# Ledger of designs, part 29: VH-VL binders against q9y8t7

Target 1, 261 residues: q9y8t7
Amino acid sequence: MRDSFLQKAIASAKDRTSLLEEIAGNCSPKPGRPSLSSSIREWVYRVGGAVIAEYKRCSPSAGAISTLDPVSYVQATRDASAAYSVLTEPNWFCGSIELIPYFARYKPVLAKDFIVSETQIRIAACMGASAALLIMEALTPRELQELAAAASRYGVEVLVETPDASHAVEASRLAPGSIIGVNSRDLKTLRVDYEAMLREVSKAREQLPGEVILVAESGIDSPDKALKAFKAGAQAILVGTAFMKNPQLREKILAELLQIP

## First folded at step 5 (VH-VL; framework fv_zagotenemab)

Design y35
Fold by ESMFold2-Fast, scan of step 5:
Structure y35 (fold): chain C 261 residues (1-261), chain A 123 residues (1-123), chain B 112 residues (1-112)
Amino acid sequence: as target 1 above (261 residues)
Amino acid sequence: EVQLVQSGAEVKKPGESLKISCKGSGYSFTSYWIEWVRQMPGKGLEWMGEIDPSDSYTKYEKNFKGQVTISADKSISTAYLQWSSLKASDTAMYYCARGTYWDLSPYYAFDIWGQGTLVTVSS
Amino acid sequence: EIVLTQSPGTLSLSPGERATLSCRSSQSLVHDDYNTYLHWYQQKPGQAPRLLIYKVSNRDSGIPDRFSGSGSGTDFTLTISRLEPEDFAVYYCMQGTHYPLTFGGGTKVEIK
């Protein structure tokens, strides 16, 4: 019997949530958290696009990705980043909720995890996160609506990750005011379909209201690919391990973007 | 021990339907994706698509989507490739191969191949 | 889609000689996890392909030491250090990093 990676990740998240509910108590969201959407809009206004830089120590297929500490990562990335995406999933991504406070000193933080409960959202906010990831393929429509509503009560913005334009449109309807991500990465195989992502970003941009922030989340490992994603209609891109491997990529992306109004 | 056995050669006329099979044995059939690869006479290899036999989720190369149907019956460890209406241009050797689960080595490689099914479509 | 360009198309050599086969990709094959999913297959006339090398440089079980793979990013090489009679075949590279999965056009290694 084969279990998918996504199925295992969801089961793990449910187990972690039960423990978290016992030890979290009644913590309150940290006041003064900067807005993720406001930061993205500011970068779009000034230079035509925003970069969400992901700090990820491990992955399920590669194990440890980088030994770069948070201080060194921030020093290398903060000048060209609108936000940080911080992995809090511990079993496959070597994440930790304790990473959030450090990154939150500098930029809005997106808590990246398999979120299945409002407790996960509340605790991320207690640690300083401005936004939380909701994976549409991991949730029922009702669960998506309920978690988005819970996030709103805690003053937490939501980035809903979707596989294509039709789901992006549905996600925006189910979770009004959310940032919408298009990620053509297959959650079963983890393969990337960059060209499909571009097509789906373009289709989503045509169908979504202009005020909805669209994020591209797959296979962006060069300035040319970043530029194409922005040209397709994304206001922001989420870039993971490519920045750990090549910190200069951020400045190159920014330089390309500044060449075009 | 581990093997993929494909159905025998087929000779068909344009417009006819066809369903060829790929049976896995010696391993947990639902633990691996099944890949389909076409090789036209004298030409190279073309990836057509894949299926996860555990839930019948499929992924197709764009040019094959709508031209063929990939399916699987996990109760008999068999994957299928099907045409509703064959064309002369479908004449080729068709291979199935075992793909990899994302956490299994070799990762994303086709480590076990079927012997191939030759499909000839002519009038 | 990722285009894999193999060169030369045909390589004419004698047994005992070294064969060097090139595979170049139109885009980086490095996955977000830092692995490179570039694989090599051998196909003899009338037979199904056989996996030789996976993830750039790892020999599949039972593959002789004379076969080796190297490269990074977009430029990859399959080397056969000392051709044996059974090595005359067509060799294909394939990438598994991006959808759709793609094969190179093949390099035919033939007897001179």
Scores: ipSAE 0.410, ipTM 0.741, lowest interface PAE 3.2, mean pLDDT 87

Design y36
Fold by ESMFold2-Fast, scan of step 5:
Structure y36 (fold): chain C 261 residues (1-261), chain A 123 residues (1-123), chain B 112 residues (1-112)
Amino acid sequence: as target 1 above (261 residues)
Amino acid sequence: EVQLVQSGAEVKKPGESLKISCKGSGYSFTSYWIEWVRQMPGKGLEWMGEIDPSDSYTKYEKNFKGQVTISADKSISTAYLQWSSLKASDTAMYYCARGTYWDLSPKWAFDIWGQGTLVTVSS
Amino acid sequence: EIVLTQSPGTLSLSPGERATLSCRSSQSLVHDDWNTYLHWYQQKPGQAPRLLIYKVSNRDSGIPDRFSGSGSGTDFTLTISRLEPEDFAVYYCMQGTHYPLTFGGGTKVEIK
């Protein structure tokens, strides 16, 4: 049996935790961080859906994706984005914790990483992040509960990424008050299963309390796919590569949202 | 030499069961997915599904789900495609092919193919 | 389901001529990692398919340089610069970005 990408990413994250502890000491969460969930609810109220724009320069299978700098990306995307997802994983995604303060000036920031320690959450909050990603498939139920509790102590919201509706329901139970994501990407092959994601989003929406925010993740590269995700029951979508290639795409998605009766 | 070797041609009647095999050699069998592809006489290629031999996790194209079963025995580096009850419409050439894991510079393409197993179902 | 439309269905040419084969996707094949998982396979009569080109433009090991792939988003082309006798075959495009994996209907390159 070979180690999966997820297992390697988890091992790397554990090693990075020690370095973060040395550098950051006992820093405190930055005050005045806006709420991710509140921003999403406001966009849903105003236009029927929210877009979380992801700044991602590299990926495991492609290497470098884009040379777009953060300033240019924010200038192109901020007027129609509810939040920014900012990669802080350095080895496969060319991320950096230092990117958070810039994006946090404009929108709530979701720190996107393989989070395995309370230290990663605390440091993200010190840099200005409003929320942190917890990947259900990367964590035991006990670890998910403990990290969600730690996030709460730092005033950090949690987005729990899940592969299907049954995991979405379990994640909501284990981490009450969390935003729940359904990922169209198969973590074993990294292929996108967009149609399965739509079915799982719809099933999750039926089973979760109405106040729980659902996010559809991966594979959304057109206005039509965004609209289908919203119609399936997602209140927000997370869009990465398509926005790095065409930051103006989100304005087209917004225009189509405004046309829904 | 990296190879996928499939079982020989089969002639069956409607209603009969069948299990065909695909044996990998010359590589780490559990490091790659096995893909199954159907080609009906005179027609093109259709993806049926895939299996991860390391844990027997499967994915199917919707029209083949419930019609066939994909399995693997990693102890003998062999994947299987099986029918509980064959139909005349199952007459086709069946190929297995090697998929790719991401950390091996993934092509996400089928780089090694079996020679094919011709299945003929007629009364 | 992603539909791949190949054209023409049949291409009748002589050895030495250039062959240009089209594959069009119903939706973008760009993955979140920015790669486009559009691949080309060659199938000769009585044989299993063989991988020619992966990720739009990369030749697989041992594939002659007369074969080249190009394209982006939804519109892709396989070019054979100078047909050799062994190149008369059926060519299939395939996408690996989205489940379910899908193949085009094929283009038969036959001798004139």
Scores: ipSAE 0.471, ipTM 0.773, lowest interface PAE 2.8, mean pLDDT 88

Design y37
Fold by ESMFold2-Fast, scan of step 5:
Structure y37 (fold): chain C 261 residues (1-261), chain A 123 residues (1-123), chain B 112 residues (1-112)
Amino acid sequence: as target 1 above (261 residues)
Amino acid sequence: EVQLVQSGAEVKKPGESLKISCKGSGYSFTSYWIEWVRQMPGKGLEWMGEIDPSDSYTKYEKNFKGQVTISADKSISTAYLQWSSLKASDTAMYYCARGTYWDLSPKFAFDIWGQGTLVTVSS
Amino acid sequence: EIVLTQSPGTLSLSPGERATLSCRSSQSLVHDDANTYLHWYQQKPGQAPRLLIYKVSNRDSGIPDRFSGSGSGTDFTLTISRLEPEDFAVYYCMQGTHYPLTFGGGTKVEIK
């Protein structure tokens, strides 16, 4: 019988956690990490929206993605980005926890991985990450609460990724103070449903307290799609490979944001 | 040999119910999605929806949601497309096809197709 | 939904000639993973469709090398370098990047 991609990723993450514990020992969170939420709020205040630029070298559907090296990527994206999302998952995304310190020098870093243990959150913070991704569909409600509480103890913010508005509301209740993401990617097929995401972002915005930061994830590959996501109620968007492949997308998104009433 | 074999042609009257089948063989049935595609007489291809046979999770194109039900029985490697009440506008060739899976080299394309089931709905 | 526009609707050619079929997307088909999930299918009269080309330019197993695909973003082409009698068929493009999955209207390649 086949395991879903999510099930295999979770199993791999549990195995990697054991290795990380042996290598990293009792490291402490790096002091002086900038706040992800504060950066997003500042960008929203100044220009009407924030971009979280994702550095991703591989994906399970594509294998290796041609991309800029980290130095070139930062040079190209720094002025348009509120934060970096850095993949640390090695088997499917060619990620590495060693990438975090470089990106953290410039912007708040969201550690993007299948996080199933407190150890993963602690080690990301040791490397300089400001926030960690928690995937609601990968966790039980109790696991989500416990990992969010652990993140708080380490001074790590959380972005809880959800598939729809009802889960977004539940995630906000289970992990108060968290940034909430709505993902257009179907985790079973990896296809993008941008229109469904817009609908769910709009519904979530209506139901969530105004102070909760809402992020639209995946499927934003044009300035028009970015603008529509912001108009639907997202304060930030997470943009992956399109940012690495199209430098003009960054400039056009910023220009569109400046025209939002 | 990897195959999808569909049930035979059907001739029905408006208002009747119908359930057609698509049986997979020669591969792990639960490792691939099953796609349903409609082709009206003389017209092009329309994606209707898909199912993951491992847990019966379904996705529909909006115009077909509520009009048809997609299901699967993994114990006999068979997917189904069913109508509670047929309309003349349901007259078409219906294809099942093997869909994508997330493995390391997914094509995200329909690589194996059933032979089709012709459904004719007339008075 | 993503609209795929195929042109021409009908292409009348003789065996031995080159066929060039166009498929244009209303939106970019580039996935977040950098792949472009545009595929080409061949349907002969009375038969189910057959996969020819997947992800823009990759020829499926057993497909003759006279078939080639190219393009990027929103503009895609299927080329048959030298038509054989068995190539007279309807050709459909399909996108797998976005839900709902969509097909083009088809291009009929018919004998002159």
Scores: ipSAE 0.577, ipTM 0.827, lowest interface PAE 2.2, mean pLDDT 88

Design y38
Fold by ESMFold2-Fast, scan of step 5:
Structure y38 (fold): chain C 261 residues (1-261), chain A 123 residues (1-123), chain B 112 residues (1-112)
Amino acid sequence: as target 1 above (261 residues)
Amino acid sequence: EVQLVQSGAEVKKPGESLKISCKGSGYSFTSYWIEWVRQMPGKGLEWMGEIDPSDSYTKYEKNFKGQVTISADKSISTAYLQWSSLKASDTAMYYCARGTYWDLSPKYYFDYWGQGTLVTVSS
Amino acid sequence: EIVLTQSPGTLSLSPGERATLSCRSSQSLVHDDGNTYLHWYQQKPGQAPRLLIYKVSNRDSGIPDRFSGSGSGTDFTLTISRLEPEDFAVYYCMQGTHYPLTFGGGTKVEIK
């Protein structure tokens, strides 16, 4: 029978891990990696919000999203970005672990993949990543705790992606000190529910300690949507396809943020 | 030949329960989502929700969540829409349609529709 | 939720004339996969809706070439180049990009 996309992605990640175990055993986390959370806090202090710009070459159905190379992308986005989210998933997103060192030269890097093993976290750290994505819907509570602990041992920050406020609160409890993301994208259908995300971000902000960084993910393709996400209580937004198609969008978002005292 | 066949018209009183059906044939039933759409008399189309028959995962439009239950029985290629307690405001034509097929190119449109089930709720 | 505004609400025309139907979205309908999931359906009196156009401009199988779709982002158009008697119906746009899925209010194309 057909598995969901998430289940296929998890199975692929587990298979990829076995090939990486020997390499991970011989590598050491790269020193001097800048903090993702510190960068977000600095941008929030300076302009009221932070943008995590995602470099995504392709998606499951679109094929190549853009032929924009990493150099051109960085040139177009670095001045308004607090961090880069770099896809390392190769089968559906055309990602590569080898992209991390390039982006890490400029900003903190969030390694974006279906992470199911500490081997993936260790290798990301060796390549220069400051943070790793953990998808709550892809992990049991025990797996989430164990991977967050592993990340801590490698000096890797964690962004836990959740579908709603109740999961955001639970994720923060299970993985203290983590950055918490609320994703408007349904992982089973890949449709976006932006309005639901805003409601869930607002609920999560009310329940989470003020020190916890909250990130709004997916569906942000305009300055108005970015502003609404920040006003709902997110300190950062993660923007992928919109920046690949229109890198100038980040300048418009920054201009809107600067208008708010 | 792909076909969605819905159950016949219903006349009910307020407070009664009802379960209407949508039977798929001519395709792999569990490979496509089933969508439910309401059309009140003289009004437009409203999306109510959807179900993946392979695992009974559902999504609802917020105003229908808790008001109706969407379910499916994959052994007989049939999806259902049910009410525990009907109201006069539930009077409408109800359509099922074939929706999303996830692979590398998801479908987010309704390519085949059932003929509709008219539900009339009056004393 | 995404609001789709169709205009005009009613379009009174004679057979042979060109019909232009508008659908405007409150937000961009471009999905993260690069596709725009804006679709058009035709509903004749007493019948179920029928898919006409999917993803802005793709004609469904069996749909005559007098039907065409165009547009981008938030502004979409359904054109019927030469109305036939069987084309007098209500037309709905629908977006599949965002939850909840939403339909426009419909445009009734009626005979003059």
Scores: ipSAE 0.344, ipTM 0.722, lowest interface PAE 3.9, mean pLDDT 88

Design y39
Fold by ESMFold2-Fast, scan of step 5:
Structure y39 (fold): chain C 261 residues (1-261), chain A 123 residues (1-123), chain B 112 residues (1-112)
Amino acid sequence: as target 1 above (261 residues)
Amino acid sequence: EVQLVQSGAEVKKPGESLKISCKGSGYSFTSYWIEWVRQMPGKGLEWMGEIDPSDSYTKYEKNFKGQVTISADKSISTAYLQWSSLKASDTAMYYCARGTYWDLSPKYPFDYWGQGTLVTVSS
Amino acid sequence: EIVLTQSPGTLSLSPGERATLSCRSSQSLVHDDSYTYLHWYQQKPGQAPRLLIYKVSNRDSGIPDRFSGSGSGTDFTLTISRLEPEDFAVYYCMQGTHYPLTFGGGTKVEIK
């Protein structure tokens, strides 16, 4: 198992965590952090859906995405986003934990990284993050439970990323109260599979309790795709590459996403 | 579109060195592992090992570690299988195949195969 | 090392008949992610293997619907509902759940 990209990213995260513990010491979570789930529920109430805008400079599949600075990104996305997803993984996603305080001034922040230790969660909270990503495929069931419990101790909400409906149901059972994300890829091309994600979101919505927030995370690059994801049962969508790679389309995409009936 | 093209058949004597190749085209070469599979005459398929061309990280089945070297040159989208000293027992068809995906876990099928390189070692 | 045992070793049938091929593993092939990484390949004489079925039951692109896979845990089956002349070949199962990756010994489907 240790030979996949995901396993290399996990190994790197363990090494980074050891260094981070030495640097950050026993910092305390920043008080008064806004709730990610509360923001999503408010946007759903007001306009029928929420957008989590992702600040991501690069990725393994896309390479270099954008050199757009955080200030310009916030100016373009603030009025139509419920939250920011901020990459803190430096080696493959060009992220940094130091980005969190800036985005946290404006919206709840989801710290997006390969999280394998409670130290990563604690330090994200010290920097101002409201929520942390846990990747179902990167963790054993026991690790998922332990990290979700650790997040709770630090007042950090959890978004569990899953590849399909069956994992979404299991993740909700293993980490009660968490936000559940569905992120699907085609098995042969490694490309984001929007249609598969849409089907799996629909299946997950049918099986999960109504109070569980579902996030659609794959291939949303147009207003039509966003509307279909909300129609399938997602309360929020996570949009990264479309906003980063095509800045000229941000205002149009966000404005149309907020015209949900 | 996606193709793995292997070097031609080889006839060698025991003790000689050999390096065979597998060239990928039509896809991102560094996004997939290259798998090596041996098939002895009249026998079944046997996994030898694999390489991630992005960093040249290799994994071997225990019986092949130290007997062969797997390598790759990502600048020309080519993987290699090499022997320092061939034995008659190395006579086999050698296949390369496209394997484990880079940002998915864990163990997916070999979806594209090279045509094979027949290696005959005799005196 | 996981051992995959295929049976029968040889299956002699006529075109139009149903073929049922077995693959049994020495250990459970269910991964920690709840998926089962058991795959089936077809090899014709003088040719490279070709992927047929992946993750127990999913047909690869272009594979006819007469091919189907089923099973769970340690017991897996490849079924060819109605043999065509081009289906006479050797079939291999492979597991990707645990390293090292291993193949079954093969089942030869030959014309009667």
Scores: ipSAE 0.000, ipTM 0.402, lowest interface PAE 16.0, mean pLDDT 84

Design y40
Fold by ESMFold2-Fast, scan of step 5:
Structure y40 (fold): chain C 261 residues (1-261), chain A 122 residues (1-122), chain B 112 residues (1-112)
Amino acid sequence: as target 1 above (261 residues)
Amino acid sequence: EVQLVQSGAEVKKPGESLKISCKGSGYSFTSYWIEWVRQMPGKGLEWMGEIDPSDSYTKYEKNFKGQVTISADKSISTAYLQWSSLKASDTAMYYCARGTYWDLPKYAFDIWGQGTLVTVSS
Amino acid sequence: EIVLTQSPGTLSLSPGERATLSCRSSQSLVHDDSETYLHWYQQKPGQAPRLLIYKVSNRDSGIPDRFSGSGSGTDFTLTISRLEPEDFAVYYCMQGTHYPLTFGGGTKVEIK
């Protein structure tokens, strides 16, 4: 009977979508957006793995978490990042769609939000986003399929976030050509299960076609954890604002990747 | 008064089944997870697992998965810890405690039951 | 799994003395949300544990100000500035950042 965080976030997103439809009008996706998947594959080719650096100013459990403005964040992270994950959810993550154009100048942008409508995807593309997050636990199978199809019409790539390998396989089937994320964060407590994520990443890698990009999400706060995620079969990892507090983390992750034979 | 009340002490033989209870009162039972913690005689605290009473979703520490079953009945604000076949090594004090949810500020076990002593011997 | 090492195992002190208890984590306890979910519990003989300190340094309701917590990342300290007779107990740290949740081995504060 108590609303989960996802349930409240989804309800908020639906309300925001109604307003966005009224205000945003009929903008067109920005041309020349770089591909998220191509950037990930290029980094994998060059150094054995890719880092998606997340700019997140607030979180539901901690409130305000980021001490760096976008300019300082880009200066600190650009050389070691394949892409930026940019929060556009305003109520719990202090996000804004207006952040996208800034980050898109430097790297492919993943618009990170509770996406429940085609309008959210279209507007993200208008602002310069290359990809949009779809959360499998927040959507019915039909909604996932419809939103993935809408993204395709706007030239927006999709990263489908899943809690485990079985959902990862189903997500890949429902949204062909999408990037697949495994996030073993418990959405009710927001605690991280890093070891479970490694197991689920490994299982997903065994079941997914080799060309499907697999992203490990949550709990990666050290070079050793990043290395283990790559060894489990992820081609990319999503790292939160830990990069802002530990500039050496990005350099150390890159150094660990370069040591893999 | 917010409290968790556990069932009374049990004396069992190896191979017997057992189900102990933890009843919440004075708060919205489905708004918090229930945690289970084991303390073997003279030893420290071990987290066993947790349950969300609102939908009976469970998480276990790996060594307890398959050895015990955690369940809850939200209609009577009660959580359960169950063994199909007890071993002498299950002799311990078992505590339930009130866990967290995403919007709760502490993320700590703020209310504890009094404990249920389980003794398994021949 | 995160291992929490508490030291010393036993502190033998008299009422009025200061107690300093250490908890060291095998890995960083800083969550992606920048919070550190390290908590301290007190267990008196024959009783259930009681929450003392949550998130490194926040005293729970009703906990006297002689109890304080500090630390960051992997190294944490519980301080009792002036021991009262009721403070002789076992103290456990616990991390709530990572599954599985884990407790330290405990530090027994006993009367000298």
Scores: ipSAE 0.585, ipTM 0.820, lowest interface PAE 2.0, mean pLDDT 89

Design y41
Fold by ESMFold2-Fast, scan of step 5:
Structure y41 (fold): chain C 261 residues (1-261), chain A 122 residues (1-122), chain B 112 residues (1-112)
Amino acid sequence: as target 1 above (261 residues)
Amino acid sequence: EVQLVQSGAEVKKPGESLKISCKGSGYSFTSYWIEWVRQMPGKGLEWMGEIDPSDSYTKYEKNFKGQVTISADKSISTAYLQWSSLKASDTAMYYCARGTYWDSPKYAFDIWGQGTLVTVSS
Amino acid sequence: EIVLTQSPGTLSLSPGERATLSCRSSQSLVHDDSKTYLHWYQQKPGQAPRLLIYKVSNRDSGIPDRFSGSGSGTDFTLTISRLEPEDFAVYYCMQGTHYPLTFGGGTKVEIK
């Protein structure tokens, strides 16, 4: 009788999209948005890896998270981040599309939401986002292709989130030029499987062309876990609000990155 | 009122197949996970895997993936644990338990079956 | 894999005494949502386990107030303030934050 979290999130996104279509009208993508992939490649070249810092106020499993305001978060994370992942999902993550313009002043922004329509991508671009998240498990292959093509028309890069290496390979084939993410978090239970993610990142790295950027997502709450993800073949890692809760984590991850020739 | 009832004890030989059951009653079967836990004679509890009866989505502990199959039939509120070929090392007490969904205040195993003793010997 | 180490392995005590049981995790059990999914289960001889405490310190329905849980991060404690005859059992901690879900090795509370 209960829908999975993912099913509820998709249904909510469809309802929100209908409303956004009326509000957004014919807005144009904001000019001068920096490239997410270029920033990641620059950080990899300079220090051996990139960190995408995620700003998240709430989570679906327990509600509100104690978190810093956007200004304090940027002050704490700017020097260690290649990009910001900004939640725009309002019901489960307390996100807002209105957050994008602030973060976009400093770094490329990944709009993180359950994206099911071209309208969501266009609006994110209007607000200043450089990239949008597409969740492989939330979309049919045809929907993934169509949304990736729409993103391209708006000058929006795509990060395709996948659960394993075989889906990562398929995602790269369906959406050429996309950044590929492997997520350790089960979207149905919200539990983390970090070891499985490392195995899948390593397998995906072997199968994907060298120029495809791999991102390891969720479960990275220590410098050791960050380093293992990079060694497995990820060029970037996505770190949640752990940065705000543990200043030592931020400094130690940066220190580990700076040791890479 | 809310309970999980497991099938009776089994005595099998190595190489035989086996399917044991866990039947839920007194609650909405599709609103909870079913967890499988093994307890070897004289030893502690070991998580094997879980299933969501609403869509048969499964997760396994790595050592059990390929050794057992977890399934469920929501029309009769029953979950199953199945072996295609038993080994002597499968001798254990097997428990099913009700796992609460992510939006539950507990997110824990709140109701347990009585257990099914499986003995595998020649 | 998260390893939960319970100590001591056995506690020999008399009714009326206080029992203190330890559970140590090999890494942090704090979820991204700031909650800690560390639970305690009681198993009596010949019976199935029973949920006692969920999320570190919350008593499940019907659990007497002599049972309490505490701790944070990697170090957790189950306390039974005054042992009753029915409390002599094996106690297991379990974590639900990371896959695979794991149990501690158990602490047996037995009559002295």
Scores: ipSAE 0.571, ipTM 0.815, lowest interface PAE 2.3, mean pLDDT 89

